# Ledger of designs, part 192: miniprotein binders against q9bqp7

Target 1, 240 residues: q9bqp7
Amino acid sequence: VPQNWFPIFNPERSDKPNASDPSVPLKIPLQRNVIPSVTRVLQQTMTKQQVFLLERWKQRMILELGEDGFKEYTSNVFLQGKRFHEALESILSPQETLKERDENLLKSGYIESVQHILKDVSGVRALESAVQHETLNYIGLLDCVAEYQGKLCVIDWKTSEKPKPFIQSTFDNPLQVVAYMGAMNHDTNYSFQVQCGLIVVAYKDGSPAHPHFMDAELCSQYWTKWLLRLEEYTEKKKNQ
Short names: E, the ipSAE of ESMFold2; O, the ipSAE of OpenDDE; V2, 0.75 times the mean of E and O plus 0.25 times the DockQ between their complexes.

## First folded at step 19 (miniprotein)

Design Lj2 (at its last look DockQ between E and O 0.92; V2 from the best seeds 0.00; counts 0 for: pae E 1.7 > 1.5)
Fold by OpenDDE base, look of step 19:
Structure Lj2 (fold): chain B 240 residues (1-240), chain A 82 residues (1-82)
Amino acid sequence: as target 1 above (240 residues)
Amino acid sequence: SKIWVYVTIDAPSPEELYEIVKRIMRLAREHGGETIYVEIEGNEALILLTLPTEELAEKFAEEVRRLLEELGLRVTVTVERE
């Protein structure tokens, strides 16, 4: 049980989008402060077993591709991921910003992969927007806040070359999503609350993406795990 | 302290693999455990699980081995002992 319990949901905020919600998605810039990012917290609090699995994967890839080949591969994966996020931001942005759509960005297997998910996405509230939890003292950059099948979600877009049919195949991504939810729900820059999360795993070959929907109950479960990771991080930093 | 268990599976098809993975995940829950990670590549899967006790981990491991052997599947179950 976390020592410093904090709720994921804010009782002072309504779950209903107020009519006053801006028609334009929020894009709050990330301020580089001494405040740890969600990603940093998760990376520094991985279990020995998680580290082992990542190292095992790395060693297999190096054996297959060589060291230089692996570096090239990782660079390409990073670039592809970045382009995918840029393409999604362009797609999900209001039409007036569409003039600069690089058509080449839209012609990817990853974009093809998520088409069936995008059909169920509406009511975009935020894109590539910073969140800060002032009390718990962490920050993050969320990909998207939108309605998925009529439910307001924090949506996290992921790229993969391997199938991830289970939410457990996404490592700490569920923790990342709930961390963003909890921060957003208590960030004064946002007037609304989210109760659901969605992880979308897009595939390079254009095969249908896997959506991993997280209801309020599942989000609450992962929130507890996130709080424990955050406490572990905080303790590690005090001892340094 | 949680006991960590690794399960590696080789199945004849991806579809069969997914069903077996689901079954193992359920079995872990029945023993009070949790699935931490699932890696799938082709017809092979690696499942990382936690169980609350060594006794439950061993019971789980035995049951998984028996189940998969009965199905004619290749399986490796490793219980990590601190």
Scores: ipSAE 0.804, ipTM 0.931, lowest interface PAE 0.5, mean pLDDT 92
Fold by ESMFold2, look of step 19:
Structure Lj2 (fold): chain B 240 residues (1-240), chain A 82 residues (1-82)
Amino acid sequence: as target 1 above (240 residues)
Amino acid sequence: SKIWVYVTIDAPSPEELYEIVKRIMRLAREHGGETIYVEIEGNEALILLTLPTEELAEKFAEEVRRLLEELGLRVTVTVERE
């Protein structure tokens, strides 16, 4: 139980879905500052069990690939994720025009994987946009805010080589989504708010992506967990 | 105060595996527990859960073993205190 609970939604903002439709998605630039990021908070507050499972995975990969092979593998996974996010931003943005050299950006098993999801996505309001929770004092960079099957969502895109059929298979990603949602809802750069989340796991081989929809109740449950992680982070930084 | 439970299972197909995982997650909820993490690899799954008491964790573990025995499938359930 957090010492100081804070609401994920902003009572000063309209919760009606008929907010004006912007012609261009928001893209608030990420600025250098000393405020902790969502991902840093989560990385610094992992449980012993989470650390154990990650170390178990790392050791299996090192056994299979060798230390050098594992480092190359992780570098390639990072690059593939970056390219996937760039491709999705291009696909979802009406302002971007692909050049001839950028055509390879859209050629990916991951892009094939999400096609059935993208047909249900509309009304894009933000892409690759910075958020800051001005009261709780954390920042993030959200991937997308758009309607999914008629519900306005913070959407997070993930790449995976292994199946993630359950939301519990996505580790701390639900905490990341609700942290972004709470920050956006209390960020003066945004005039609207969002009550739902969506995690989309795309697969390297092109297999159909798994969507994980988070309604307001589920978001509230994960929000409580996020507040505990943020509180734990703050206490750890005090004790250095 | 938190009781950690690890469940590993394997099934003949991914469809059967996913259904069994859902049943185990529901059973955990019925014992006051929460599913923390699910790892899927091939036809195998690892499920990490918390239960509120050692007594409930032991009851949950026995129910999981009984469920998988009825299905003719192997299971490993480890109950650990933190």
Scores: ipSAE 0.521, ipTM 0.848, lowest interface PAE 1.7, mean pLDDT 86
ESMFold2 (binder alone), look of step 19: mean pLDDT 83; pTM 0.812

Design Lj3 (at its last look DockQ between E and O 0.93; V2 from the best seeds 0.00; counts 0 for: pae E 2.1 > 1.5)
Fold by OpenDDE base, look of step 19:
Structure Lj3 (fold): chain B 240 residues (1-240), chain A 82 residues (1-82)
Amino acid sequence: as target 1 above (240 residues)
Amino acid sequence: SKIWVYVTIDAPSPEELYEIVKRIMRLAWEHGGETIYVEIEGNEALILLTLPTEELAEKFAEEVRRLLEELGLRVTVYVERE
């Protein structure tokens, strides 16, 4: 049990999405400060076993591609991910924000992969928006807040070249999602509450993306795990 | 302290692999364990699990080996010992 328990859901906020669909999705800029990001917390609190698996993968890739080849591969993966997120932001943004849809951004296997998910996405409330949990002292940049199949979710978009048919294949992504949920639910910049999460794994070859839906119960379970990771991070920093 | 268990599987098809992975995940849960990570590449999977005790980890490992041997699948189960 976390020593510093804090609820994921805010009892002061209505569970019902306020019917006032903001005409424009929120995009709160991330302020760089001394407050750790969700990503930083997760990276610095990985288990030895998780680190081992990542190093094993890295070593295998270096063996196959060489060191320079691996660097190029990593850079390409990063670029593809960035372009994918930019494309999604363009797709999910209201048409009046004439960001010239670079048609080239839309011609990707990853975009093809998520088409069936996008059909079920509506009521976009936030895109690439910063969240801050003032009490627990962490920040994050969430990809999307929208309705998925009629349920308001924090949506996290991921790219993969390998199949991830199980939520457990997404590593710490469930923790990231609930961390964003908990922060948003207690961030004064947001007037609404989310109770669900969604991880979408898009594939480079255009094969159908895997949606990993997280209901309120599953979110609560991962929230407890997130709190433990946050405490571990905090203790590590005190000892440095 | 949690006992960590690694399971690698090679299956004839991705579909069969996914079903076997699900069975192993359920078996771990039945032994009071948790699935931490699943990596899939082609017809191969790596499953990282935790069990509450060494005894439960060994029982789980034996059950997994038996199950997969009966199915004629290649399996490796490694229990991390401190």
Scores: ipSAE 0.776, ipTM 0.921, lowest interface PAE 0.5, mean pLDDT 91
Fold by ESMFold2, look of step 19:
Structure Lj3 (fold): chain B 240 residues (1-240), chain A 82 residues (1-82)
Amino acid sequence: as target 1 above (240 residues)
Amino acid sequence: SKIWVYVTIDAPSPEELYEIVKRIMRLAWEHGGETIYVEIEGNEALILLTLPTEELAEKFAEEVRRLLEELGLRVTVYVERE
């Protein structure tokens, strides 16, 4: 239990879009300052078990691929993820100017993998948009805010070469989603809020993506865990 | 404080692996524990869990070993002692 609890939802904010909402999805630019990002907080508060698992994986990959092969592998994974997110932003955006430029981005197994999920996505409110929690002082870049099967969600898109059929296979991703949700709900750039989350894991071979839906109760449970990680981060920085 | 437990499993197929992982996650919950992380690759899985006490962690570990022995499957269960 965190010592300084803070609510994930903002009681002063509507759960539904109002009449003044823009018809084009929001895309707030990311700030570049000393305020920690969600990913930095999670990276610097890994348990020793998480660090051990990462190091074991790294050493196994280096043994198999060599150091140069491992560097190439990680670079390719990063590039594939970036291109996947760019393609999704293009698909979900009403922007006519970028449509033809995006045709080559649509040629991936990852995009095939998520097609059945995209059929259930509508009402896109934000794409690749910065969020800031102005009270807790952290920042992030969320992938998407849209309705999934009628529920307004913060949606996070992930690529994977390994199956992730359980939400526990996504490691810290649920914390990332709720951190973005809490930040958005307390960010003055947004006039609405969300209560649900969705993690979508896409596969390179085009196999059907795994959706991991997080209702408000599950989000609240992960929010508590996020607050603990943020407290740990803050305490470490006081001592530095 | 929480007790960390690591479980590794080899299964004959991915379908059987998924079912065995689900059974282990349920067994952890029945002992008051929580599944923290699951890594799946081919027919192998690594499961990282916490249990509330050393007694429950050891009981959980023995139940997992019994289950997989009855199924004729290879398993390793490590309870982190500290």
Scores: ipSAE 0.458, ipTM 0.829, lowest interface PAE 2.1, mean pLDDT 86
ESMFold2 (binder alone), look of step 19: mean pLDDT 82; pTM 0.802

Design Lj4 (at its last look DockQ between E and O 0.94; V2 from the best seeds 0.75)
Fold by OpenDDE base, look of step 19:
Structure Lj4 (fold): chain B 240 residues (1-240), chain A 82 residues (1-82)
Amino acid sequence: as target 1 above (240 residues)
Amino acid sequence: SKIWVYVTIDAPSPEELYEIVKRIMRLAMRHGGETIYVEIEGNEALILLTLPTEELAEKFAEEVRRLLEELGLRVTVTVERE
């Protein structure tokens, strides 16, 4: 049980989008400060077993590709991920920004992969927007806040070359999503609240993406795990 | 302290693999455990689980081995003892 319990949901905010919400998605810039990011917290609080699995994967890839080949592979994966996020931001942005769409960005297997998910996405509230939890003292950059099948979600877009049919295949991504939710729900820059999360795993070959929907109950469960990771991080930093 | 369990499975098809993974995940839950991570590559899966006690981990491991042997599947179950 977390020592410093804090709710994921804000009782002072309405679950219903107010009609006063701007038609333009929010894009709050991330301020670089001494406040840890969600990603940093998660990376520094991985279990020995999680580290082992990542190292095992790395060693296999190096054995297959060589050290230089692995570096190139990693760089390409990073670039592909970045381009995918840029393409999604362009797709989900209001039509006025459409004139700057690089058509080449839209011609990817990953974009093809998510087409069936995008059909169910509407009411975009935020894109590539910073969130800060003032009380718990962490920050993050969320990919998207939108309605998925009529439910307002924090949406996290992921790229993969391997199938991830289970939410447990997404490693710490559920923790990232709920961390963003909890921060957004208590960030004064946002007037609304989210109760659901969505992880979308896009595939390079254009095969249908896997959506991992997280209802309020599942989000609450992962929120408890996130709080424990945050406490562990905080304790580690005090001892340094 | 949680006991960590690794399960590696080789199945004849991805579809069969997914069903077996689901069964193992459910079995872990019945023993009070949790699935932490699932890696799938082709017809192979690696499942990382936690169990509350060593006794439950061993019981789970035995049941998984029995289940998969009965299905004629290749399986390895490793209980990590701290």
Scores: ipSAE 0.792, ipTM 0.927, lowest interface PAE 0.5, mean pLDDT 92
Fold by ESMFold2, look of step 19:
Structure Lj4 (fold): chain B 240 residues (1-240), chain A 82 residues (1-82)
Amino acid sequence: as target 1 above (240 residues)
Amino acid sequence: SKIWVYVTIDAPSPEELYEIVKRIMRLAMRHGGETIYVEIEGNEALILLTLPTEELAEKFAEEVRRLLEELGLRVTVTVERE
């Protein structure tokens, strides 16, 4: 139980954008500061068990591929992820003159994998947009805010070479999503809020992506865990 | 504090594997536990869980072992303390 609890939702904000909002999705630039990012907080507060599992996987891969082979593999995975996010931003952007896309970005298994999800996505409100929780003092860069099957969500896109059929298969991604939601809901750069999250895991071979929808109750449960991770991070920094 | 439990299983197919993982997660919940992480690789799964007490963790572990033994499938359950 966190000592400094703070609500994820802001009841003074609408869950529906104002009709007078601009038609172009928000893209708030990331401000330079010393406050921690969501991903840094999560990386520095992994449990001993999570660290053990990741190190075991790393060592197995190094034994199979060699150290240089492992570095090449991980570099390629990161590049595929970046290309996937770039393609999705292009697909979801409304500007027609900027819709001339790199055909290689659009011709990938990952993009094919998410097609059935994308047809349920509409009303894009933000793309690759910075969020800051001004009270809890953390920042992030969310992938997308849009409606999924009629519910406004923070949507996080993930590539994976392993099946992720359960939300528990996504490591700390649910914490990342709720941290972005909480920051957005209390960020003065945004006039609306979200109460739901969505994690979409896309596959290289084009297999149907796994959507992991997070309703308000589930988001609240993960929010408590996020607050504990942020609290742990803050305590570690005071002792360094 | 929480009791950490690791479960590793192997199943004949990914579809059977997913159903067994779901059963194990439900069993953990019935003992007041929580599934923290599930890794799927081929027909194998690793499940990381927490249980609220040592007694509940051992009961959960015994039930998982019995379940998989009755199915004729291999399982390893490791209970740790912190």
Scores: ipSAE 0.589, ipTM 0.865, lowest interface PAE 1.4, mean pLDDT 87
ESMFold2 (binder alone), look of step 19: mean pLDDT 83; pTM 0.809

Design Lj5 (at its last look DockQ between E and O 0.05; V2 from the best seeds 0.00; counts 0 for: pae E 12.6 > 1.5, placed apart)
Fold by ESMFold2, look of step 19:
Structure Lj5 (fold): chain B 240 residues (1-240), chain A 82 residues (1-82)
Amino acid sequence: as target 1 above (240 residues)
Amino acid sequence: SKIWVYVTIDAPSPEELYEIVKRIMMLARLHGGETIYVEIEGNEALILLTLPTEELAEKFAEEVRRLLEELGLRVTVTVERE
C-alpha cells in the first residue's frame, strides 16, 4: 500500500468540456524542470526482471544484427514511432493539415492498423499535451484525450514490429496512462477530467490494432501501482 | 517465416509466476521456438515468442492453455499469422 495515497479523480471537475471551449484540442507545451517525468520514474524503478529481460533482448539483437545493425534498428523504431504519433496528431486535428511528406506517413502500415479504432474515436480534447501533478510533483506528455466508444479516455498509441518488438515494456503502459490521467485531473491548465484509459497497439504490417480499454475501476487499481513506483523513485532520490 | 505468439498470465504469486514462465519458455523450445521478450510485473507476465510454423505455434498455444487450465490460472494466448 502507498504510504501517501492520493485520489486519481478531482471531485471539483466535470467529465466533459464546457460548451464554450474552442473545438481545437489542447496542446500544452512540455517545460523542462527539476521534477521527474512519468517515463523517468518508470525507467528508474524497473524491476530486476524487466532489466534482465531488456539486457537479454539487447544481447540477442546485437548478436543477430551486429552492434551497428542494432543501433540502426533501434533508431528506425524510434523514428517510425515519432512519425506515427505525428501522423495521428494530424489525423485527429480538426484543421486537417496535410503535406506530401505527411501523406506518405498517413499511408503507413501503422495508420492502416488503427483505422478500425479511429472510427470509434471522437471529441478530441487534447493532443501531444503536457500534464503536471502539482501535489505529487511529476510531469508527462500524453498522446491524446478523446472519446472512445462514448467514454472520455487518455489514449496511448504504441507501435509494434511483429517479428522484433520494440524494447519498451508494455506492462508499464497502464501505469503511464493512469499517471497521465491523475496529472491531468489535477492540472490547472485543464478544466475537465477523465475516468478511463485506452492503450492501442498498432502493427507495422497493417494488421488490426489491439485496443486495451481501462475502465475507472481498473484505472484505480493501476493508479495504486503507479503511486508505489513514484514512492520508490522518491526514496531512491533521498538516498543519493 | 516466423509466427508470433503472445502469452499473458495472471498467477497467485511472483515466485509461482516465475516458475510458470520458465515452463512456457521450455515448451517453446520443444516446439522449435524462441522467447523474444518477457515482462513480469508483480503477479502478471507478458511473453512474446516466435515459432517456426503455424502448426507448431498452435500446438504450443494449446499446450500452454492446457498447462494453465490445469493450474486454474487465467491465460491469454494469441497466435499471429505472418
Scores: ipSAE 0.000, ipTM 0.161, lowest interface PAE 12.6, mean pLDDT 77
Fold by OpenDDE base, look of step 19:
Structure Lj5 (fold): chain B 240 residues (1-240), chain A 82 residues (1-82)
Amino acid sequence: as target 1 above (240 residues)
Amino acid sequence: SKIWVYVTIDAPSPEELYEIVKRIMMLARLHGGETIYVEIEGNEALILLTLPTEELAEKFAEEVRRLLEELGLRVTVTVERE
């Protein structure tokens, strides 16, 4: 049980998007502060078992590709991920419909993969927007806040070359999503709150993406886990 | 302290693999455990689980081995003892 419990949902905010919300998605810039990011917290609080699994994967990849090959592979993965996010931002942004869409960005297997998800996405409220939890003292950059099948969600887009049919295959991504939710729900830059999360795993070959929907109950469960990770991080930093 | 369990599975097809993974995940829950991570590559899966006690972990391990042996599947179950 977390020592410093804080709610994921803000009782002072309505679940209903206010009609006064701007039609343009929010894009709050990330301020580079001494405040730890969600990603940093998660990376620094991985279990020895999680570290072992990642190292095992790395070693297998190096054995297969060589050290230089692995570096190239890693660089390509990062580049592909970045391009994918840029393409999604362009697709989901109403203003960029007027900008010459780099047609090359849209012609990817990952974009093809998520088409069946995008058809169910509407009411985009935020894109690539920073969130800050002032009380719990962490920050993050969320990919998207939108309605998925009529439910307002924090949406996190992921790329993978391996199938991830289970939410447990997404490692700490559920924790990332709920961390963003909790921060957004208590960030004064946002007038609304979210109760659901969505992880979308896009595939390079264009095969249908896997959506992992997180209802309010599941989000609450992962929120508790997130708080524990945050406390662990905080304790580690105090002891340094 | 939680007991960590690794399960590696080799199945004849991805579809069969997914069903087996689901069963193992359910079985872990029945023993009071939790699935932490699932890695799938081709016809192989690695499942990382936690169980509340060593006794439950061993019971779970034996049940998984029995289940998969009955199905003629290759399985490795490793209980991490701290």
Scores: ipSAE 0.788, ipTM 0.926, lowest interface PAE 0.5, mean pLDDT 92
ESMFold2 (binder alone), look of step 19: mean pLDDT 84; pTM 0.815

Design Lj6 (at its last look DockQ between E and O 0.94; V2 from the best seeds 0.77)
Fold by OpenDDE base, look of step 19:
Structure Lj6 (fold): chain B 240 residues (1-240), chain A 82 residues (1-82)
Amino acid sequence: as target 1 above (240 residues)
Amino acid sequence: SKIWVYVIIDAPSPEELYEIVKRIMRLAWEHGGETIYVEIEGNEALILLTLPTEELAEKFAEEVRRLLEELGLRVTVYVERE
């Protein structure tokens, strides 16, 4: 049980978006400060087993590609991920936002992969927007807040070359999603609350993406795990 | 402290692999455990699990080996002992 328990949901906010919510998706800039990001917390609190699995993967890839080949591969993966997020932001942004849809960004296997998910996405509330949890002292940049199949979700878009048919295949991504949810639900920059999460794993070959929907109950379970990771991080930093 | 268990499976097809992975995940849950991570590559899966005790981990490992051997599948189960 976390020592510093804090709720994921804010009882002062309604579960329903207020009719006064802006028609334009929020895009709050991430401020660089001393406050740790969700990503930093998760990276610094990985278990030895998780580290082992990542190192095993790295060593296998180096054996296959060589060291230089692996560096190139990693760079390409990063670039592809960035382009994918840029393409999604362009797709999900209101048409009036003059970002010239670079048609080249839309011609990717990853974009093809998520088409069936995008059909169920509506009511975009935020895109690439910063969240801050003032009490728990962490920040993050969430990809998207939108309705998925009529439920308001924090949506996290991921790229993969390997199938991830199970939520457990997404590593710490569920923790990232709930961390963003909890921060947003208590961030004064947002007037609404989210109760669900969605991880979408897009595939390079254009095969149908896997949606991993997280209901309120599952989010609460992962929230407890997130709080434990945050406490571990905080304790490690005090000892440094 | 949780006991960590690695299960590596080689299946004839991805579809069969997914079903086997689901069964193993369920079996871990029945033993009071949790699935932490699942990696799938081709017809091979690596499952990282936790069990509450060494005794439960060994029982789980034996059941997994038996189940997969009965199915004619290649399996490696490793219980991490500190």
Scores: ipSAE 0.768, ipTM 0.919, lowest interface PAE 0.5, mean pLDDT 91
Fold by ESMFold2, look of step 19:
Structure Lj6 (fold): chain B 240 residues (1-240), chain A 82 residues (1-82)
Amino acid sequence: as target 1 above (240 residues)
Amino acid sequence: SKIWVYVIIDAPSPEELYEIVKRIMRLAWEHGGETIYVEIEGNEALILLTLPTEELAEKFAEEVRRLLEELGLRVTVYVERE
């Protein structure tokens, strides 16, 4: 139980269903500041067990591929993820940039994988947009805010070469999502707020993506865990 | 405070694997525990869990071993001694 519990919702902001604006999605630029990012907080507060599992995976990959092979593999995975996010931003944006871009960006297994999810996505309100929690003092860069099956969500897009059929297979992604939700709900750059989250795991071979929907109750449970991670991070910085 | 438990299983097919993982996650919940992470690779799964006490962790581990033995499948269950 965190010492300084704080609600994920902003009581001064309206919680209206079906609120939508067909205008251009928000894209708040990320700025330098002294407060930590969501990903930094999560990286610095990993449990010993999380570190052990990641190191075990790394050691197995290096044993199979060699040091240079693993470095190349890691670089390729990063690039594939980057291109996937660029493609989705272009697809979900009214911008005219896509026609001058490489058509191979749109022809990937990952894009094929998410097609059935995109059918249920509408009312895009933000894309690749910065958020700041002005009270709890953290920042992030969220992928997307849109309606999924009628529910306004912070949506996080992920690529994976392995199946992630359970939300427990996504490591700290649920914490990322709720941290972004809390930040957006308490950021003066935004006039609306979000009650739900969605993690979408796309697959390289085009297999149907796994959506992991997070209703308000599940978000509340992960929010408590996020607050504990943020509290742990803050204590570490005080002792440095 | 929390007791960490690792479960490693394999199954003849992905469908059987997912069903067994679900059953193990339910067993953990029934013992007051929580599933923290599930890694799927081929037909093998690694499940990381927490249980509230050593007694419940030992009971959970025994029930997992019994479950997989009844299914004729191999399992490794490790309870962290911390």
Scores: ipSAE 0.647, ipTM 0.883, lowest interface PAE 1.2, mean pLDDT 87
ESMFold2 (binder alone), look of step 19: mean pLDDT 83; pTM 0.810

